# VH-VL binders against C2 domain-containing protein 3 (C2CD3), part 24

Target 1, 169 residues: C2 domain-containing protein 3 (C2CD3), of Homo sapiens (Human) (q4ac94r1171to1339)
Amino acid sequence: SSGLLDVGLRYRRSPRTAEGVLAARTVSISVQIIRACGLQAAAKALAEREPALQFSATVGVNASVTTHLSFLPQGEQRRTHPVACSFCPEFSHHVEFTCNLVTQHCSGEACFLAELLEFAEVIFAVYHENTKSASDIISIESCKEYLLGVVKVPTKELLIKRSGITGWY
Short names: E, the ipSAE of ESMFold2; O, the ipSAE of ESMFold2 at other seeds; V2, 0.75 times the mean of E and O plus 0.25 times the DockQ between their complexes.

## First folded at step 8 (VH-VL; framework fv_ficlatuzumab)

Design z5 (from y1 with heavy chain N31S A33Y Y102S R103G T104Y E105S; at its last look DockQ between E and O 0.40; V2 from the best seeds 0.00; counts 0 for: pae E 5.4 > 2)
Fold by ESMFold2, look of step 8:
Structure z5 (fold): chain C 169 residues (1-169), chain A 121 residues (1-121), chain B 107 residues (1-107)
Amino acid sequence: as target 1 above (169 residues)
Amino acid sequence: QVQLVQPGAEVKKPGTSVKLSCKASGYTFTSYYMHWVRQAPGQGLEWIGGIYPSGGYTYYNQKFQGRATLTVDKSTSTAYMELSSLRSEDTAVYYCARGGSSGYSDAFDIWGQGTLLTVSS
Amino acid sequence: DIVMTQSPDSLAMSLGERVTLNCKASQSIDSYVSWYQQKPGQSPKLLIYAASSLQSGVPDRFSGSGSATDFTLTISSVQAEDVADYHCQQYYDSPWTFGQGTKLEIK
């Protein structure tokens, strides 16, 4: 229950010309990663076992968020820019995940997508990106990132709510 | 011929339950949402809920959450709506209606002729 | 819940007149509006979907228009068989909701 992430999800049909011999249709899931809050508790918990985080846990973390859909290949993961020194960062990041639908001359096209969305989820991971000290002029330690939390949002309601799913998680 | 067939009438006492049926024919039953809509005498249409027969996943109007239960029997292409704790205010015509296929349209393009439910003591 | 408000509640028209029925949504619903005709003692029949697309088998004197919050069903030349209740419905977000209906009669 440490921290919250404000996100939005929408199911959109991507506009795409089907000029040429093979017709192609796509749908997209639009993901907005708006902001987070309450990250201090997560940072403090990690700092108990990771001394490199003690300053950041007091002053603010350099947060970024990854996102991916459970049914897409791992290479489709996306990441926000980092937001420096905050426990309540605003990302204002928008991502579109597209899936190409192969057109057929019979029914069942959207039913397959509906079956995927019934069990799928969007996964968000929140990281802190630690910076090197200026006193480490010898390259002993590289920058590291630390997982602050994970949020999972089911996709099934996207089939019946065209306004999408929004809120804090 | 695409059809949704419902029984014409049901009579029930308050406090009991009813299970209304809707038999589909002429199309692939599992590829379309099935919805239930009621209409009290002299009043408008009210959506009760919907079910996607392939997985049996249901969506309800919150007004009926806990009282209405939607099910299907895929082997007979039949949808069911059970309404519990009946009250006189539940007297209405109950329609089944076919919703969208392929996920792009949810307009109700085929309707049953309705079952008149009368709840009277 | 999205409220659909129809106007007028009823009207009486002469044969051959142009009829305009209105439906207003309480929030933007893009074009996810359908229109149904319900004759006395019958189940509803789909006329228009996606705000302006004519359902197969519906006479072309029926048309729909509008987007966002304001939608219109038009009958270009009303016929005797058009005596019915007309309902708009949104299918943008669950729960699906209907307008209260407009009753069309012939003078």
Scores: ipSAE 0.126, ipTM 0.655, lowest interface PAE 5.4, mean pLDDT 82
Fold by ESMFold2 at other seeds, look of step 8:
Structure z5 (fold): chain C 169 residues (1-169), chain A 121 residues (1-121), chain B 107 residues (1-107)
Amino acid sequence: as target 1 above (169 residues)
Amino acid sequence: QVQLVQPGAEVKKPGTSVKLSCKASGYTFTSYYMHWVRQAPGQGLEWIGGIYPSGGYTYYNQKFQGRATLTVDKSTSTAYMELSSLRSEDTAVYYCARGGSSGYSDAFDIWGQGTLLTVSS
Amino acid sequence: DIVMTQSPDSLAMSLGERVTLNCKASQSIDSYVSWYQQKPGQSPKLLIYAASSLQSGVPDRFSGSGSATDFTLTISSVQAEDVADYHCQQYYDSPWTFGQGTKLEIK
């Protein structure tokens, strides 16, 4: 609540055929990770348990964001570049997740993407990362990353809004 | 043959509720959006809302939010629209319409013949 | 809400004439427009989807064009059975909205 992430989601249909899609047909879910704000409060709260964060909680965090769709494997996770020393970083990051319109359950039954989107979420995790010098990288503490927060955005409204979903979360 | 079958007419008094039905046949009911559209006498078409039967998720025109309730019965391939707190202004023909396969909404390619709802004392 | 404005409200044409019906969206909607024909006492019938794609079983004298905000339905040679109300509809963003309709009559 103290920190917010400005994101956008859009569901883009295949350019070929409007209807009659086969299992090999794909669609794209576009994810924008625009910026964050209010990270100082999150960093200060975490610094109460992680003394290594005390300096960063005062001057700024080295923020990065991971994103994934709840129904895709973790290997499909994407990550922004880190933004150094800020409590209000701007990422301006775009990701396209290519999804099959029809897929198979473990039972062998077809599963339409819409069935997945009814329950799915796009999950964002905001981290602080220590990336100093080459000398610092050999230290485990210098290479550590800290989770600042998690944001989950439901995908179901993508089924009826082609302009997409946007806003602060 | 793909079709949507609706009762021809319903008559109700103001302040009551009605539950209109739309029975689908000839296609995979759970793979297509079902929408509800009404047409008051001498007026144009007005979208009420839609439902995707697989998960039962509903989307409503804000004008009807709180009064309209869309449901489905997958075992009978039947969609329902319940409209509460009826007023004389709700007198209209109510259509069900199929919209798009694979769960993404699309143009309405199959329409029921409509149910005339009359709300009067 | 996206407002769809049709013009004209009505028109009367001689058999065999070319007719053009217009539909304007209050904001850009790409090509997510459909056109429906509604004959007296009947439910609407899909003619055109995606602004220009002809629905199967629809006579090829019907065609659609346009993008962004301005869309047209054209009947190349109007027939007696084309007497109907014609509705455009956007399916870009919920709530789905229809134009007020154009009534086509034969002189």
Scores: ipSAE 0.191, ipTM 0.691, lowest interface PAE 4.8, mean pLDDT 83
ESMFold2 (binder alone), look of step 8: mean pLDDT 93; pTM 0.951

Design z6 (from y2 with heavy chain Y59H, light chain S94T; at its last look DockQ between E and O 0.03; V2 from the best seeds 0.00; counts 0 for: pae E 7.5 > 2, placed apart)
Fold by ESMFold2, look of step 8:
Structure z6 (fold): chain C 169 residues (1-169), chain A 122 residues (1-122), chain B 107 residues (1-107)
Amino acid sequence: as target 1 above (169 residues)
Amino acid sequence: QVQLVQPGAEVKKPGTSVKLSCKASGYTFTNYAMHWVRQAPGQGLEWIGGIYPSGGYTHYNQKFQGRATLTVDKSTSTAYMELSSLRSEDTAVYYCARGGSYRGTSDAFDIWGQGTLLTVSS
Amino acid sequence: DIVMTQSPDSLAMSLGERVTLNCKASQSIDSYVSWYQQKPGQSPKLLIYAASSLQSGVPDRFSGSGSATDFTLTISSVQAEDVADYHCQQYYDTPWTFGQGTKLEIK
């Protein structure tokens, strides 16, 4: 494979409620974070610039992934639990981002959604957390995490690939 | 080159509304979020809300939800903030400010207008 | 809401002294902090973003540091033109919030 992360994206609109009243007009972006690779090279490159970075060259890194949708606040980001001791972690993680539609220049929700998705991105950041020891439990400084890489996946392909997009990025 | 131009002052009576403008130039208007921040005399800065001109996605400070309305006119590269049910406590300088990241609303404010002084008095 | 608490409220410094301004967040905000300089009668100007990144055109004597909840703005050798209010701001979660400000004067 090529790329850093194997991910999937989809979107859907909120369904009408069973009570017959309309639900709030919302859209959700479904994100799957399946697995990563290339983390050995990324960790080695980062170690040349970050002397405090610690990982096992024979066992792997302690990877986690944050996911952020570009038009939402940073506090809406989601994070996987770390997968310890791997250069090719399997996350199998699923998140949903929900947003409300806003219309200002056109009637109907399709124009707003299309324009929003045309320029938006899902941003993934892959982190390593230093390997812990008994002394690390006492020291807060040894709990530092390190950015291994950033992957940005444009959402505009969702406008033509109705079932979603998947692949390595 | 890059600038945000606001009118200098507005005077309004309590109970009325105002629509403040912010004219952007020197950059692609639809690529950056626009935010509104106010500062009452002798007070700190208070974020009102932000709008992403491409698609019109908005975030509001809940304090202003229902009173503030953010809009844009993409053809004139102008952002607007309407504030209704004005009261004397709304007397402040109102700034527009550009979010510093491409395609997002989640960044620092790298370009500020000079502000509009809104005075609300009988 | 995330509360940003600045200290001190004001200070007066001699020219050339090192100035350290503090900003504490009420919860972890990673590094999503910016610092602004506001001179009397003017709009704020961005100095630092992402806790430590220097905005283009800002003198090298300004620097930022910190993460999670504790952040600092440092002026390595204060100049007369640095007289201003300084605000920190979080852009981690809405509502975006500012600290109450620190007034810097030259004595």
Scores: ipSAE 0.189, ipTM 0.711, lowest interface PAE 5.4, mean pLDDT 82
Fold by ESMFold2 at other seeds, look of step 8:
Structure z6 (fold): chain C 169 residues (1-169), chain A 122 residues (1-122), chain B 107 residues (1-107)
Amino acid sequence: as target 1 above (169 residues)
Amino acid sequence: QVQLVQPGAEVKKPGTSVKLSCKASGYTFTNYAMHWVRQAPGQGLEWIGGIYPSGGYTHYNQKFQGRATLTVDKSTSTAYMELSSLRSEDTAVYYCARGGSYRGTSDAFDIWGQGTLLTVSS
Amino acid sequence: DIVMTQSPDSLAMSLGERVTLNCKASQSIDSYVSWYQQKPGQSPKLLIYAASSLQSGVPDRFSGSGSATDFTLTISSVQAEDVADYHCQQYYDTPWTFGQGTKLEIK
């Protein structure tokens, strides 16, 4: 992929619950999906391999981004609303993943969240939805989406930087 | 009964290196970060660096960049700190300290070793 | 680097008096502050974490308060065994840094 994605990660305290003692045992990982750039090259490259891909080469793509933590189930992923007609979309999207301080591994053994963060990643996937046309009314494939790129950001620096990490990836 | 055990003293000449040990017991070694802190005579506390034992992720105070190396031996629950190119200014008590506590991913240092006095002199 | 500045540098108190120790951070650090007691010839001992949370086994005459940049350790009624150096520390961003310490004596 030839795109760049501007994101931010931060360890955050969870909002207080009605039961104060339970709030002290949960934290949030805050994810900001700010914007992307360079999607023109990614879309053109993908169009060479995917004849059904349709976009306006002069206006842009209809981009959206999914995000999830590598140690959470696939169903926990989140998605931005699409931003139409841009090769440099502004998403300005905020996601919080609420985590217990003691979690279960895939093998069922308990571990600290800190231990999981040492190896984990936040995974971002950028998609395009085809530009609608007059023929879209007839074809079910007009709702098809195409993967433009994937970005993986390690979480281990959150262990030592409460101010968070930001940047282009 | 959580305990961090360190050797009492080390004497070294300038320009050499030292490898200090810290043996942990009474808890699951890989669940907590290990940190190293020094205290020169009559001075305050200075953080050197830390290591997360399960993956070996290390982080250092830039002041010790290239001179300090943190490692662990998970099979013996032992943390090590190697300091190279020793100077007389490195004379201090060196503590290991447990951080990254169970309750909060906290780096507050809740258990400390008794310290090793490193003396660097000709 | 985040600088932690403690005040006073030293003080002498009568038994039973209230002691207030201050620690100021060079930037906002939320509540990521810990306090340690170091008796002569001993290793530091954790008293307070998260600015105000009392460590298990620490007498309740110790308390902590503050947020952002200004933090306080209070001893409600000082005892003879409280003779020590007291250090604040930030754990907001590395490098972790300590204040220069406050020496507490009994008159």
Scores: ipSAE 0.393, ipTM 0.756, lowest interface PAE 2.9, mean pLDDT 83
ESMFold2 (binder alone), look of step 8: mean pLDDT 92; pTM 0.942
ESMFold2, look of step 9: ipSAE 0.035; ipTM 0.654
ESMFold2 (binder alone), look of step 9: mean pLDDT 92; pTM 0.944
ESMFold2 at other seeds, look of step 9: ipSAE 0.359; ipTM 0.749

## First folded at step 9 (VH-VL; framework fv_ficlatuzumab)

Design m1 (from y2 with heavy chain G100L R103S; at its last look DockQ between E and O 0.47; V2 from the best seeds 0.00; counts 0 for: pae E 2.9 > 2)
Fold by ESMFold2 at other seeds, look of step 9:
Structure m1 (fold): chain C 169 residues (1-169), chain A 122 residues (1-122), chain B 107 residues (1-107)
Amino acid sequence: as target 1 above (169 residues)
Amino acid sequence: QVQLVQPGAEVKKPGTSVKLSCKASGYTFTNYAMHWVRQAPGQGLEWIGGIYPSGGYTYYNQKFQGRATLTVDKSTSTAYMELSSLRSEDTAVYYCARGLSYSGTSDAFDIWGQGTLLTVSS
Amino acid sequence: DIVMTQSPDSLAMSLGERVTLNCKASQSIDSYVSWYQQKPGQSPKLLIYAASSLQSGVPDRFSGSGSATDFTLTISSVQAEDVADYHCQQYYDSPWTFGQGTKLEIK
């Protein structure tokens, strides 16, 4: 795989709902994207078929990370700013996803956030952003960013850890 | 009427296993987590583990990891706790307890069974 | 594991007196605390959740307060039927843990 990503997840409940009452209340899923390491192997693998990456695979990548919660639309994803020229970037980035405690299925049945979290995951995608050059401008079909790897972190442990989940993935 | 019904007593020898039952009624079984808590004679309460019946996610007090097994039968609204390698210090009352609704995402225990007295002795 | 320490271990009160029971967590746990009453020979009964929220059907002479590490259960005017052990419990991080209990007696 491409390397490791150091992340933290935490959820903070909104004001409590009374017993058995289904109500539209919100919580925040807090995601910290701390740092990555081991990106050189991924960059070298991509450079085998993408010559524009040969230099970056030697000296360092311009890494950024997208974050997406599996039960939210893809358009809700968030992205860090790139960290230049490193195989071990430090992002120190924080993102919040606002979620309802109760959502409606397309069938009309209620769906509880805790039930979604039991099956859900946070999806991280690590990209390299190539610096635009004269060659890239001339080649208008050239891609400017490259996927280095994907990390998926299950959310179910948030049900038993209000302090959150942290670690390398 | 919301109830958790447990058998009154079990007697077992050391080194054996026991499977305790907890029959739920009066509510939607899959909307609440189910927990197991024990209390040795004259002692405090000790949480063993919990299960979310909808997806079957289980989590345990590490003290019991490897010898406690929580399961549910959704068709009968019954929770089970199996404890293996019994020792005399496992002699206790074992309660099942319902966590609050998934909509509250709280594991305070709002309904308790009356408990099963497990006696482990030769 | 988060340790919950209750005080006092036991307490003898006259009818109608105000009773205050303390529970201290070994780390900050926000408001993820519940209180249970356990009468002799019975299973525990939930009184308070989220540190201060009164469970449905519990008399309003019971109240809870506190946050972070220090939590209190108060009985404004103790009744004969309040003779019980009282337990606090945290549900901030697994494993869920209970205090050792406080025994309340009437003189």
Scores: ipSAE 0.388, ipTM 0.737, lowest interface PAE 2.6, mean pLDDT 83
Fold by ESMFold2, look of step 9:
Structure m1 (fold): chain C 169 residues (1-169), chain A 122 residues (1-122), chain B 107 residues (1-107)
Amino acid sequence: as target 1 above (169 residues)
Amino acid sequence: QVQLVQPGAEVKKPGTSVKLSCKASGYTFTNYAMHWVRQAPGQGLEWIGGIYPSGGYTYYNQKFQGRATLTVDKSTSTAYMELSSLRSEDTAVYYCARGLSYSGTSDAFDIWGQGTLLTVSS
Amino acid sequence: DIVMTQSPDSLAMSLGERVTLNCKASQSIDSYVSWYQQKPGQSPKLLIYAASSLQSGVPDRFSGSGSATDFTLTISSVQAEDVADYHCQQYYDSPWTFGQGTKLEIK
């Protein structure tokens, strides 16, 4: 894998204050997916085994990024729209994950979100989407996509830094 | 009854180390961070560092980086702070304090130990 | 580091008077402020968290207000038992920092 992803993470209280109970027991993990760079090396490496990538590896990839929080179900995964034909895409994408301060382990044991954040990660996966025409975008058929790389960012610093974390990973 | 119990006093010579203890009871030890705060005679409160007992994640005030070491023993619900290369300026009362509540809005230090008086003198 | 500046340094009040203590942060810290009472020879006791939330067991004559950089602890009617040092503390970003303290006495 190759390339870098510029992201930001922030722990903040839930904006739902009107109902009291939800605001008192929930927080948001705010994730910003700002931009990427260096995707050509990853695209070239994949093009050696994936002929469909040969053109994109020379001119630019149609990058999109999925993100999810390691202790949430995979169905909570979020995705950017693709940025066409670039090896240094600018996403400027924002997603929020709402989390309860106290949650139940799969064993039935209760635990605090702080314990989960100590071990957890935000997981980013960068894909090339083979979307070269408007008909592919409109189609209900799945577009072919190729994994360019995975980035995992630990969440533990959010325990001590409410202003958040930003940087390249 | 939630409480943090510390030894009353320690006397040490400059250049040595001390390991202070803080025994927690009445709550689930791993659900809360444990912090250490000191207060020199006639001075304000100064945060030294904190430890999250579940994974052992530690974070320190830069002033104490390299001299302070925080650990926990989960089986006895006891937190420890070791301070090395002691100086006379380290003479203070050292408190342990529990941080972070389940509500998230109570990240203050809600339970404090009685404090250990550390005296560093030749 | 976030600096917390308290004012006044000390004050003497008559019983029953309203007391206002101030704490200013060197940067915006939302509402991540707590207030502690510390009597001579004792450890601090939490009074207020999240700028305005009253800790369980604390008399309702204590209240907190403010956001961003300017925070206030108010005692609506001072009692003799309120003689203490009062500290504000931020828990927005590490290192956690305390104000210099305000000493409250009864005349």
Scores: ipSAE 0.397, ipTM 0.741, lowest interface PAE 2.9, mean pLDDT 83
ESMFold2 (binder alone), look of step 9: mean pLDDT 92; pTM 0.943

Design m2 (from y2 with heavy chain S101T R103G G104S T105S S106T, light chain A50K; at its last look DockQ between E and O 0.44; V2 from the best seeds 0.00; counts 0 for: pae O 5.3 > 2)
Fold by ESMFold2, look of step 9:
Structure m2 (fold): chain C 169 residues (1-169), chain A 122 residues (1-122), chain B 107 residues (1-107)
Amino acid sequence: as target 1 above (169 residues)
Amino acid sequence: QVQLVQPGAEVKKPGTSVKLSCKASGYTFTNYAMHWVRQAPGQGLEWIGGIYPSGGYTYYNQKFQGRATLTVDKSTSTAYMELSSLRSEDTAVYYCARGGTYGSSTDAFDIWGQGTLLTVSS
Amino acid sequence: DIVMTQSPDSLAMSLGERVTLNCKASQSIDSYVSWYQQKPGQSPKLLIYKASSLQSGVPDRFSGSGSATDFTLTISSVQAEDVADYHCQQYYDSPWTFGQGTKLEIK
């Protein structure tokens, strides 16, 4: 295994709207990215083919995590700040995705959020952000990011647990 | 307009199984979860489980895990609950119920069937 | 499992009196509580959802309040047709659980 990511997912109640009988028409999906561990194995595996990672694989990676909710456009992706030089970073990062309870399919038919959540995933991608050296300050390859791993967490349990989903993945 | 229709009664012997039906009409069946709730004579309501018809995701009260099986037939907008290894304690009215008022199946049970009285007797 | 505890178990009231029914959750459930009325021989009927939102078609003498763990259903002026069992239910976390019910009678 390449490592673990400690995350949490939950519904957030939308603020009350001015709509009459109906309550709020939106829901927030709250995502917490708490920490990771075991990143050295992933960094070592990647360093076998990436010479720029050899140092980081021995001393620590500069980890950041992107978060994407599978039924939202890729432009809705979010990203943590990097945590420097660690194989067990603490992110303590919080992301909110606002979702309509009813949305439109590409087919033109209405789709309820519950149907989307049944099949959807939150996708976490863990990257190493390589730090530029003084001698390589003009080279963009020295500032590249390298994918260490991907974690996918199904959202369907949110349909039955408003307290949310937490744990290592 | 929105209705859940159930058969009125079923009589079964202990040790057998039963498959109860719930016919939905007046709404898009796959947009809402379907839940099953029972009520023994003179007792309160007890949730058995639920199913999301679109993908077939099922979730059960642990008490019924292994005995209850929830299924749907999307073509007829019908939900089913099968209960196996029947005991006299399973004698109850069994309701199907749809989720709440937000157009989401995770809301309160806003529509109920009239219930099927299951009698389990030797 | 989240336990929902209703009080009182039964209650007899005169017509026109104010009725207050209580429901307590064993842990915080935000406001994810619903209330149902069940008349003799009938299936439950949703009265209140999300602790305080009145279901369409329910008379305005019914109201709900509360949050976190303590919830109430109030009937401002009880009428003869309000004779029923009343159930609270949480839909915060599976398994969904109901209170044991409160039987409302008219003296």
Scores: ipSAE 0.331, ipTM 0.718, lowest interface PAE 3.3, mean pLDDT 84
Fold by ESMFold2 at other seeds, look of step 9:
Structure m2 (fold): chain C 169 residues (1-169), chain A 122 residues (1-122), chain B 107 residues (1-107)
Amino acid sequence: as target 1 above (169 residues)
Amino acid sequence: QVQLVQPGAEVKKPGTSVKLSCKASGYTFTNYAMHWVRQAPGQGLEWIGGIYPSGGYTYYNQKFQGRATLTVDKSTSTAYMELSSLRSEDTAVYYCARGGTYGSSTDAFDIWGQGTLLTVSS
Amino acid sequence: DIVMTQSPDSLAMSLGERVTLNCKASQSIDSYVSWYQQKPGQSPKLLIYKASSLQSGVPDRFSGSGSATDFTLTISSVQAEDVADYHCQQYYDSPWTFGQGTKLEIK
């Protein structure tokens, strides 16, 4: 395999709440963000345009990953804990996105979740965070977040694979 | 009454194509997946593929990828399966079968057509 | 592909006897198994879904059990009308696959 992130996706009917009636209308999309690799190459490429990344590109990045579904509101975005000073961080992070089986497009028409999943993606953004203390005295450089890369994973096979989708992307 | 209606028989020569039909009635056609399954004489059941009529998403048994094409006509509630490059081994009864609703955990085949006997011979 | 293996291949029973048919999956499939009855000259009909749920209109002498890899269809008191081939099928992962079938006859 090759790629930036090792992730897993699963699609399952939500378990029942107090009564089974609410679970009948919702499903969960489980997203695992397992680990990353190849971040040195990404950091070095970006450091040619971002001098603040020069040191981190040689010794290790402080990586975190955001994730969201392309058809959910951006407020549903989730984020891993940061992993310090590594080019191959292990996150072992799990999130669940709750979705309705029937939902509404912005145009107002009803839409089945399966129609959304056929064209949707789970979007991952990998960031590096510089520490405040490293350069605070020498420069007025604040703690900054730098985008190292974006990974998009199609969701369409979740409709036919209960075991889910795993692998490097 | 929920039913799937198929023509009784088709006869074709090797190397040609066939397009089999399955007319659905008695339910909301676009709410359920439609599957195709075949059974050669004296053999077991073999899944060919399925289609979700609302979005047109198709998925195939790899064995038939490139030879089978599933389509629907939502206005007539009819599903179609086209099988190309026919061989004598394709002689079988071809069933359409209704699957579950979108994302359902109960995607068993609860309604079956009566089947179309496809005979492929010189 | 997930392989479904049925046993026995065929079975001859007297009226009123209890019948047990087995289906084994090549990997865990949770409870995503269905059972079909196919009478001679007819299309399959769904009997059991999700391993143990009885389809509407199916006589309650039919029952299903099992999980993970080992599944059973039971007919508590076999009737003459039960002469058929019986198929198990997994719908856990695509491609959907069927067992080879079990033929039930009356002695």
Scores: ipSAE 0.124, ipTM 0.675, lowest interface PAE 5.3, mean pLDDT 83
ESMFold2 (binder alone), look of step 9: mean pLDDT 92; pTM 0.943

